# VHH binders against NADPH-dependent diflavin oxidoreductase 1 (ATR3), part 20

Target 1, 247 residues: NADPH-dependent diflavin oxidoreductase 1 (ATR3), of Arabidopsis thaliana (Mouse-ear cress) (q6nps8r221to467)
Amino acid sequence: KPDCFLKMTRNEVLTKAESTKDVRHFEFQFVSSTIEYEVGDVVELLPSQNSSVVDAFIERCGLDPESFITVGPRETENSSFSEEMITQIPIKLKTFVELTMDVTSASPRRYFFEIMSFYATAEHEKERLQYFASPEGRDDLYNYNQKERRSILEVLEDFPSVQIPFDWLVQLVPPLKPRAFSISSSPLAHPAAVHLTVSIVSWITPYKRTRKGLCSSWLASLAPEQEVNIPVWFHKGSLPAPSQSLP
Short names: E, the ipSAE of ESMFold2; O, the ipSAE of OpenDDE; V2, 0.75 times the mean of E and O plus 0.25 times the DockQ between their complexes.

## First folded at step 11 (VHH; framework vhh_7nfr_2)

Design m4 (from k1 with S35H; at its last look DockQ between E and O 0.55; V2 from the best seeds 0.00; counts 0 for: pae E 2.03 > 2)
Fold by ESMFold2, look of step 11:
Structure m4 (fold): chain B 247 residues (1-247), chain A 122 residues (1-122)
Amino acid sequence: as target 1 above (247 residues)
Amino acid sequence: QVQLQESGGGLVQPGGSLRLSCAASGFTFEDYAMHWVRQAPGEGREWVSDISYSGGSTYYADSVKGRFTIARDNVKNTLYLLMDSLKSDDTAVYYCAKEGDYWDESSGFDYWGQGTQVTVSS
């Protein structure tokens, strides 16, 4: 559960149009609740994935986006304390994918390729996936997958005979995670606001694919008049996540 | 507990050489690609080089290609960067980084070392 929600109120390009860098100033306001913070603290934002790409993933996997799935209880206890019965609430499959499964940017791990090999019906695809999962193929897997920054969807499209059950996909697809940014505003100067200075990350892979940072490019695409509530978490002083973002 | 410890930095003259080392622990070293990243004074971090799981493939930024060599020893769990023909532009803190799965604003690395300073000046 997020600490609160933010909505964007300003999206200003700081770099000149002729620059090779794209650096933005973003301003956000709290939605319905506020969190006390200090300048230099860290905020984590959960990015939104492109809905059409999520739809493409769902279609590629032969799934029904409007179907409902059940989410098991976060905890199961048999206690002598009186507890409120936790009712499993059905959730749309598309909503679950959008919020929890990184199908657009994260690269699958080696085990994903092993499981794909069991569900491949084309022999050449099965053999290639088995090779990638083997010790002999591991460097070639690196060159194919991680070095090219391939996403889950891109890998699935390269192996069209593979049909993995959704239960496996939930286990194997990297989770969608929040991205961390240093807060550039002071709550004394802007008492109900959060400001970020963000460099929009972009690079070219060895096979000339253009890649962009998921969160920074998504933020750059938002307009202040949009009514998008962004789930956020606040952290004091140091980045508690394993990754860091440049201002 | 993942730990990455860089060493081998120092002050060198232009045209000189250095060998950087990174001792790795807390994870199965041979299961991950490893990277060198540097940060010059007042600049953002710049990717320098990476090496595949067994060392069969290596990649270099254009700025260091032909002068730097990345290597790994999966028995000793150690990553290396051999730097030749050093230039003043190579002055930076050099970091050892472990690959991650999320290609985003963090450049796709899960863990970083403390860094080792390389200074190239006459």
Scores: ipSAE 0.509, ipTM 0.811, lowest interface PAE 2.0, mean pLDDT 83
Fold by OpenDDE, look of step 11:
Structure m4 (fold): chain B 247 residues (1-247), chain A 122 residues (1-122)
Amino acid sequence: as target 1 above (247 residues)
Amino acid sequence: QVQLQESGGGLVQPGGSLRLSCAASGFTFEDYAMHWVRQAPGEGREWVSDISYSGGSTYYADSVKGRFTIARDNVKNTLYLLMDSLKSDDTAVYYCAKEGDYWDESSGFDYWGQGTQVTVSS
């Protein structure tokens, strides 16, 4: 369960136009409840995924975005949402995917490829997936998947004959995780506000693909006028360790 | 609990060599790519090298290509960095880092060691 919700009130670029870096100053106000914090504390923000990518994923998987699903308790160390909110409460499939499944930024693990191989109908795809899942193919999998930071959607698109049931996808797809940032403001100076100084993450892959950080890029794209409520969690001190990912 | 512990740093003259080690525990070592990252005084962290699961693929920053060699021993759960022809610009704290599933933002690496100091000076 989020500690509270924030709303962006300022989005300012701090870097010069000629700079290769994009660093921004973000200001937020508390929407639901005010949390006490200190300068240097950490706030985790749950980012929103690109709706078109989510739609593409749902379509690729042959699912109905408007269908309602119920999800049972999942033993995850850090669920982005309270188990109480998900358990036994019908939710639209699209909403569920948007809020819980990282189909945009996270790369699947080897086990995902193994499972894919069982659901491939094209023999050549099945063989390739089996290879990636094998000890002999591990290094090639690294190059194909991790180095390029392929998303779940991208991988599925590369293997069109693969159709994985949704119940498996829920278990296999990396969960959407909040991203941690250091708070740059003091509540003494700025009551009921949170400031962040964020470097917008971008890099080039070996195959010359531009990749961007999900949360930083999403934040950069936000305008205060949109009044987007962002679920957040506060932590004292250093950045918390990421939650264990799915195998 | 995941633990990474670097060792092997020290003071060396230009042109010298060092071998860094990173002892890993608390996770299945062979299931993750590993990285070396360094931070020079007053500078940001710089990626140095990475190695795939079985060590079949290695990558290097241009600044260290031909001089550094990354290696791993999956039986010993140890990551290595062989540094040859060291330069003054190589002076930094060197960290081993575990690759995560999310290579964006500050979570690209799940865990870092405490680092080991490498000083190249005449």
Scores: ipSAE 0.447, ipTM 0.770, lowest interface PAE 1.1, mean pLDDT 90
ESMFold2 (binder alone), look of step 11: mean pLDDT 78; pTM 0.786

Design m5 (from k1 with D31E; at its last look DockQ between E and O 0.52; V2 from the best seeds 0.00; counts 0 for: pae E 2.9 > 2)
Fold by ESMFold2, look of step 11:
Structure m5 (fold): chain B 247 residues (1-247), chain A 122 residues (1-122)
Amino acid sequence: as target 1 above (247 residues)
Amino acid sequence: QVQLQESGGGLVQPGGSLRLSCAASGFTFEEYAMSWVRQAPGEGREWVSDISYSGGSTYYADSVKGRFTIARDNVKNTLYLLMDSLKSDDTAVYYCAKEGDYWDESSGFDYWGQGTQVTVSS
């Protein structure tokens, strides 16, 4: 599914200690296979979510992390799957959450709050969730949820009587998505290597919560001697990428 | 199909004013928060302002606080940015964005308008 894997070989802080910014130079080496690229091409990296936060989500939802689930591939008449290779493959619930469900950074949509209201057993929680889902409460929902960049886990913790079935969670929790970065290295100067210059994203919300960009802060936390294989996808340069916003 | 069309940009002197508009169609406008972002020459896109669904809450980047005002008209499906006390640092292409889709990395480019150029110089 990914084009290949990379592992980090260098993590260097470029900014001075006085700076309010944290800009890093990262170097990566291909693992097992290589991809031909040019300076200015884009690489997408799938970030790793904090395992303790994933564990907290699973526990909060009353789920068994070691259970196995089966998720079928989505098909069209001209699917990318061959007819002989279409097989549902069971995976551990924890592995599925870690790799596919953004429980740490993305904010839920209004419909998630509506579904939560049906599964709330405390009346004050149900009433507040119904308010958030209503036209009258939508500005308050925006301020509570989107502007504060609350995660799925944070919202669930604010409404402890809510117990949503896993099937709903799979449908409503935002998918974990790769993040795009421009490649700063040339294969001529640095054979079999990929270099990135990355600004580590952080901001403070109106309620004074410190938020960090999931992928940039995860990359900053990696040590070069670690053997972490990062799934990546390459794209031709000149592709537009969204800027990091200040929430 | 979500469509966002910015207008109202132009050349203005330092200290001048402009009003940007963004006509929205292809979605239920009042169900989404809206944003302005800008891209200066040679820079990445920078968030400028957010407005809540009904317009009851607004937020601004520090660089524009007190000078810019975001507003929306849910009857006309139009987002506005009133820019006062313009500085050369405000020179950029200004884009409106649908807030719900602005945060989705997989759909970022397709949910932005073409932009409107604002140039501040003598």
Scores: ipSAE 0.361, ipTM 0.728, lowest interface PAE 2.9, mean pLDDT 81
Fold by OpenDDE, look of step 11:
Formats: structure tokens, sequence, C-alpha cells
Structure m5 (fold): chain B 247 residues (1-247), chain A 122 residues (1-122)
């Protein structure tokens, strides 16, 4: 369960236009409840995925976005989904995918490819998937998948004959997880607000594809006027979150 | 618990060589790609090199290509960085990093070591 919800009130670019870096100052207000924090503490934000990507994923998997599903309790350490929400309460499939399944930023592991091979109907795809899942293909899998930062959707699109049942997809797809940022504001100066200084992550892959950080780029795209409520979790800071440039 | 411990850093003259090591524990080492990342004073963290599961594929930043060699021993659960022809610009804290499932933002590496200082100075 999220500690509270935040709403963005400011989105300011701190870097010069000529800079290759995009660093922004974000201000948020508490919407539901105010949480006590200190400068340097960490806030985790659950990002929203691009709706078109989610739609594409659902379509690729042959699913009905408007269908209702029930999900039993799953004890996953990386689950950002509240256990309270994983109840016998029916939820729309699209909503479930949006909130729980990272189909945008997470790269699948070897096991995903192994399972894909069982559900491939095209022989050449099956063979390729088996190769990726084999010890001999591990390094090639790295180059194809992790190094290129392929998403679940992109991988599925590369193997069109693969049809995985949804119950398996729920288990195989990495969960959508919140992203951690160091709080840059003091509650003494801003008692009802949380400020973040965020480097917007963008990089080019070996195949010259532009990749972006899911949460940072999503935040950058938000306008205060949209009044988006963001679920967040607060943690005591131990180490400052380093600004990382990924290749 | 995942642990990464770097060693081998120190003071070296320009043109010198160092070998960094990273001892890994708490996870199946061979199932994850590993990376070296460095942070110079006043600068952000810079990716240096990564290595695939079995070590069959290696990649380097342009700034270190031809001078650095990444390697791993999956039996010893150890990552290495051989640094030759060191330059003053190579001065930084060098971190061993475990590849995560999410390759965006800081979550691309889910675990970091404490780092080892490399100083290149005459």
Amino acid sequence: as target 1 above (247 residues)
Amino acid sequence: QVQLQESGGGLVQPGGSLRLSCAASGFTFEEYAMSWVRQAPGEGREWVSDISYSGGSTYYADSVKGRFTIARDNVKNTLYLLMDSLKSDDTAVYYCAKEGDYWDESSGFDYWGQGTQVTVSS
C-alpha cells in the first residue's frame, strides 16, 4: 500500500538548452496524507506506462482490455501492487496490466525465452528461442535482449508465433516497480511539499535505438495542470541516489 | 543478501596499470551481467565496461576502449577490470555493479559495491 499520493505542482528545467543533459526540478504536494520526511530521504514513485504501449501489449497477447480478472495473493518482493488490491475484487485486465506488469522498461530473463519456446508455433522461432534459452546462446541473448534493453512487448513482437496464456504472463513479466529518488527539499522550508531534482535518463542502444527512463521521462512529460495522483513510498535515506548515465 | 566488494585500487603514475577485483556473493553470479562504473570528482557516474554471463561478450566506453579489459571468473564469483595505460582522466572511484531486470535510470543496476579509489597522478 502506498504511503500517500503526490500531485505535481512544478516542472522546471534546470539545465541550459545547449546541454546534453536534462535535469529538472519537480515540486509535489501531498494529496491524501502528509508523511514526515527529512532531507536526503528517499521517495519511491510508481510511474505510469504509456497507454499505447500497454494497448499494444494487450493486443499482441490476444487479450481483451475490457475483460475482468481476479488475481490471488502473490508474495513478490518487488511487487508494488498493494496486497489489498490483490483481492477477489474483479479488475479490468488493462488496469491490471498498467499497474502491475512492466511491459515497457523491464527486460525479460532467460526463463521468459524458455517459456516462449514452448508456446511458439513457428519452427524457426522456436529454434531461436531454444537457442537463447540454452547455455550456448546465453551471450547472444545478452546482446539481443539486455544490452539492447528490449522490453517484453518488443521481444513478443519479434516472435509473432508465440502465444503465452495470460496466467503465465502474469508470472513471467517483471512487475512494475516504483523508482527511487532522493528528496531535495526540507520539510522545514516546505512543510506540505516534496521536491525532487531528477536527471532525465536517455541513451542510445547499440542498434541506435533511443531509450528513456520510464519514471524520469514520465515525470518530465507531466504538467501540473493534469493533476495526476502519484502513489509513493517513503524510506529513510542511507546513500544518496547517484545520477547515473546508462549506455 | 547481495554483496559486492571492490579491491585493487590505488595510486599509480600515468601510463601505469592496475587490476581491480570485485567479489560477489548472495546471488547466482553467472546468471547476471556485470559492469564497472566510475565516478570522478565533481562528475556523475560513468559507465566503463560490462560483460555478459559467460564473458563471451564485452563492451567498453570509448574513453577506455583498447586500454581496459573486463573479465570474470564464474567459479570464483569475481569480476575483474584490467586497466592499462592509465591516464589522469581515469582518476575516479570505481564501482562494481550488478545488472538488474530494469535497464532504466538508477534501477539498471540493482546492487553496487562500496567502490575502490583509483588515482592516476605523477
Scores: ipSAE 0.574, ipTM 0.837, lowest interface PAE 0.8, mean pLDDT 90
ESMFold2 (binder alone), look of step 11: mean pLDDT 78; pTM 0.781

## First folded at step 12 (VHH; framework vhh_7nfr_2)

Design n1 (at its last look DockQ between E and O 0.58; V2 from the best seeds 0.00; counts 0 for: pae E 2.6 > 2)
Fold by ESMFold2, look of step 12:
Structure n1 (fold): chain B 247 residues (1-247), chain A 121 residues (1-121)
Amino acid sequence: as target 1 above (247 residues)
Amino acid sequence: QVQLQESGGGLVQPGGSLRLSCAASGFTFEDYAMHWVRQAPGEGREWVSDISYSGGSTYYADSVKGRFTIARDNVKNTLYLLMDSLKSDDTAVYYCAKEGDYWDESGFDYWGQGTQVTVSS
C-alpha cells in the first residue's frame, strides 16, 4: 500500500534544444492526503506500464483481461489459522498485471527460459530454449537477453509456440517496483507540492536497440491536465554526499 | 546477505598498472553477470565493463577499451579488473555491481562500497 498519491501539475523541459540529454522539471501535488517531508528526502513512484503492451502480453498469454482473480491464503504444511485470515479482494486480471507484474521493462531470468522450454511445442524453439538454459548456452543467453535488455513480452514474442499458465507467470515475472528520485523542493517554499528534477534515461544496446527507462519516460509522457494519480512512498534522505548521477 | 567487497585500489603513476578484486558472497555468483562502474570526483557514475556468466563475453566502455581487462573466477566467487596504461582521468572510485532484473534508471540491484584508484605523478 502506498503512503499517498500525487498528481503531476508541471512537466517542463530544462535542457536546450541542441542537447542530446533530456532533463525535466516535474511538479506534483498531493491527492487527498499530505505527507511531511524534507528537502533531499526520496520519493518512490510506481510507474504505469504502457496499456497497449500490457494488452499485448495478456493476449499473447491467452488470458482474459476482464476475468477476476483473488490473492489466496498462504498454503504451507505448517500454515496456521492466522495466515488464512487474510481477506481476499477480487481484482481484474488486467489490473493485477498492470500494477504488479513488470512485463514491459524487466528482463526474464534464466529459470524463465527453462520453464518456457517445457511449454514450447515447436521443436526448434524448445531446442533453443534448452540451449539457453544449459551451462553451454549461458553466455549466449546473456548476450541475447540481458545485454540487449529484452522485456518479458519481447522474449515471449520470439518464441510464439510457448504457452505458460498464468500461475507460473505470476511466480516468474519480476514484480513491478517503484523507482526512487531525490526531492528537489522544500515544503517551506512549496507546502503542498513535490518537485523532481529527472534525467530521461535512454541507451543504445550492442545490437542498436534504443531502450528507455520505464519510469522516467513514462513521467515525460504525462500531461499535467490529465488526472493521473501516482502511488508514492516517502523515505528520509541522508546528509548530502558527493553528487552522483547515472549517465 | 548479498555482499560485494572491492579491493586493490591505490596510488599509481601514469602508465602504470593496477589489479582490482571484488569478493562476492550471499548469492550464486556464477548465475549472474558482473559489472565494473566508476565515479570520478564531482561526476556521475560511468559504466566501465561487464562480463557474462562464464566469462566468455566481455564488454568495455570506449574510454577503457584495449587498456582494461575484466575477468571472473567462479570457483573463488571473485571478479577482477586488470587496469593497464593508466591515465589521470582514470582516477575514480571503482565499484563492482551485480546484474539484476531492474537495471535501468534505478541502477544495479547491488554494488559494493568501492575502492579508490588515483593516478598522478
Scores: ipSAE 0.420, ipTM 0.763, lowest interface PAE 2.6, mean pLDDT 83
Fold by OpenDDE, look of step 12:
Structure n1 (fold): chain B 247 residues (1-247), chain A 121 residues (1-121)
Amino acid sequence: as target 1 above (247 residues)
Amino acid sequence: QVQLQESGGGLVQPGGSLRLSCAASGFTFEDYAMHWVRQAPGEGREWVSDISYSGGSTYYADSVKGRFTIARDNVKNTLYLLMDSLKSDDTAVYYCAKEGDYWDESGFDYWGQGTQVTVSS
């Protein structure tokens, strides 16, 4: 369960227009309950995925977005409140995917390719998947998958003959995780508010693909007038300094 | 518990060489790509190099390309960084980092404590 919900009240670019970096000042207000925090504490935000990506994933997998499903909770350390809450009552499949399955920012692991190979009907795809899943293919898998930061959707699109049952997808697709940011405001100076200074993550892959951080780019795209409620969690302590964009 | 511990840093003259090591534990080392990242005084963390699971693929930042060599020993669960032709601009704390499953704000899920490399005449 999230500690509370925030809504954005300000989205300000701090960097110059000529800068290669996009750093922004975000201000949020508490919507539900006010949580006590200190400067330097960490807030985790659950981001929203692009609806077009989610729709594409659902379509690619041959699923009905409007269908109602009931699934059991994942036995993982990374289970989110949303996942736990969803498992109690029937929920639309699309909503389930949006809230629990990271089909955007998480790259599949080797095991995912192994399972894909079992559900491939095209022989050439099956062979390639088996290769990626093999010890011999691991380095090639790194170049194909990890270095390019391919999403679950992108990988599935590259192997059109693969049809994985939804119950497997729920287990295989990494869960959507909240992202942590250091709080830059003081509650003394700004009561009932949370400020974040966020560098919008962007990098170029070896094949010249532009990739963006899920949460930072999502936040950047938000306007205060949208009044989006963001589930958040507060933690004591500070985050390590963020890394520069990875090539 | 995931542990990363860097070593091998020190003071060297320009043109000198160092070998950094990173001892890894608490996870299946060979299942993850590993990275070196450095942070100079007053600067942000800069990606230096990464290496694939078996070491068959290596990548370098332009600033270190041709001078640094990343390597790993999966039997010893150790990551290495061979640094040749060191320059003053290479002065930084060097971190080894474990690649994570999510690529966005962090990209790495674990970091070492770092080892100081100082290049000065």
Scores: ipSAE 0.482, ipTM 0.790, lowest interface PAE 0.9, mean pLDDT 90
ESMFold2 (binder alone), look of step 12: mean pLDDT 79; pTM 0.799

Design n2 (from m4 with S107Y; at its last look DockQ between E and O 0.76; V2 from the best seeds 0.00; counts 0 for: pae E 2.3 > 2, unsure alone 64.4 < 65)
Fold by OpenDDE, look of step 12:
Structure n2 (fold): chain B 247 residues (1-247), chain A 122 residues (1-122)
Amino acid sequence: as target 1 above (247 residues)
Amino acid sequence: QVQLQESGGGLVQPGGSLRLSCAASGFTFEDYAMHWVRQAPGEGREWVSDISYSGGSTYYADSVKGRFTIARDNVKNTLYLLMDSLKSDDTAVYYCAKEGDYWDESYGFDYWGQGTQVTVSS
């Protein structure tokens, strides 16, 4: 369960237009309850996924976005929302996918490819998936999947003969998790507000694909006028220093 | 509990060589790619190199390509960085980092070591 909800009140670019970097100053206000924090504390934000990507995933998997589902408790350490609420109240499938299944930013692991192989109807795809799932294929899988930062959707699109039941997808797809940022404001100076200084994550893959951080790019795309409520969690601690380059 | 511990750093002259090690524990080492990242004084962290699960694929930053070699021993749960032809610009704290499950924020690293100091000076 989120500690509270924030809404963005400012989205300011701090970098020059000529810069290759995009660093922004975000300001948020509490919309539900005010949480006590200190400068340097960490706030985790649950990002929203692109609706078109979610729709594409649902379609690719042959699911009905308007259907209502009830899902049992997930054995995950970090849940975005109350598992109890999800399990007891019917939820629209699309909403469930949006809030709980990372179909955008998380790359599948080897086990996902193994399971895919069982649900492939095309022999050549099955063989390729089996190879990726094998010890011999580990390094090739790394190059194909991890280095390119392929999403669940992208992988499924590369293997069109694979049809995985939804109950398996719920187990296999990495959960959508909040992203952590250091708080740059003091509640003494800015009561009932949270400021973040965020570098918008973007990098180029070996095959020259542009990738972006799910949460940072999502935040960058938000306008205060939209009044989007963002579920957040507060933690004590620090984040590692940002990197100059992405592998 | 995931733990990463770097070692092997030190003071060397330009043109010298060092071998860094990173001892990993608390996770299935062979299931994750590993990375070396460094941070020079007053600078941000810079990605140096990564290595795939079995070590069959390696990648390097342009600044170290041809001079550094990343390797791993999955039996010993150890990551290595062989550094040859060291330059003053290589002076930094070197960190080993575990690849995370999500490659969007924080550049996909979920765990870091404490780092080992490498100083290249005449």
Scores: ipSAE 0.604, ipTM 0.851, lowest interface PAE 0.8, mean pLDDT 90
Fold by ESMFold2, look of step 12:
Structure n2 (fold): chain B 247 residues (1-247), chain A 122 residues (1-122)
Amino acid sequence: as target 1 above (247 residues)
Amino acid sequence: QVQLQESGGGLVQPGGSLRLSCAASGFTFEDYAMHWVRQAPGEGREWVSDISYSGGSTYYADSVKGRFTIARDNVKNTLYLLMDSLKSDDTAVYYCAKEGDYWDESYGFDYWGQGTQVTVSS
């Protein structure tokens, strides 16, 4: 369960147009409840995934977005969502995917490819997935998947005969994680407000695919008039700034 | 506990060479791609190079291509960066980083070493 919600009140580009970097100043206000913080504390924000991509994932997996599910304990401590909410009350499948499963940005792990191989019905796909999961195929898997920063959905689309049951998908799809940012505002100077300075993450893969960081690019796409309520968590202390360039 | 410990940095003249090492422990080293990332004074972190699980594929930033060589020894759980033809703008703290699954604010790295200083004096 989030500590509270924030809504964005300002989105200002700080870098000049000729710069290859995109750095933004964001301002947020608390929605209803407030949290005491100090300059330099950390806020974690849960990003919103593109709803059309989530819908494409659900359709690709042959699932009903309006069905209700009950999910057991995650057994990984401190997930982005309350364990009690997941285990006690049925939730729509689409809502569960949107909030808990990173289908848009995280790359699948090697074990995901192994499980895909068991659920592939086209023999050439099964053999390719078995190769990727094998010691002999590891470097080829790296080049295909991790170096290209492929998402779960992109991998599933490359292997159209694979139909993984939802209970396996829940276990294997990387969880959607909140992202942490250093707070640049003082509550003394800006009561009930949170300001962030954020570098928008972007890079180009070896096959010339443009990839963007999920949370930073989502924040950059928000407009204050949209009134989006963002789930957040506050923590004491600083974190290092993100790298300004990526592979 | 995952640990990454860099070594081999130091002061070198332009045109010189250094070999950095990163000792890895607390995870199955051969199951993960490994990276070198550097941070110059007053700058953000810059990706330098990465290497696939078995070492069959290597990638380099344009700024170091042809001068730096990444390598790994999966028996000794050690990552290397051989730096040749060093320039003053190579001065930075060099970090060993373990690749993860998330490609955004974390820049795809689960764990970082403590870093080793490389100084190329003019």
Scores: ipSAE 0.473, ipTM 0.790, lowest interface PAE 2.3, mean pLDDT 84
ESMFold2 (binder alone), look of step 12: mean pLDDT 79; pTM 0.791

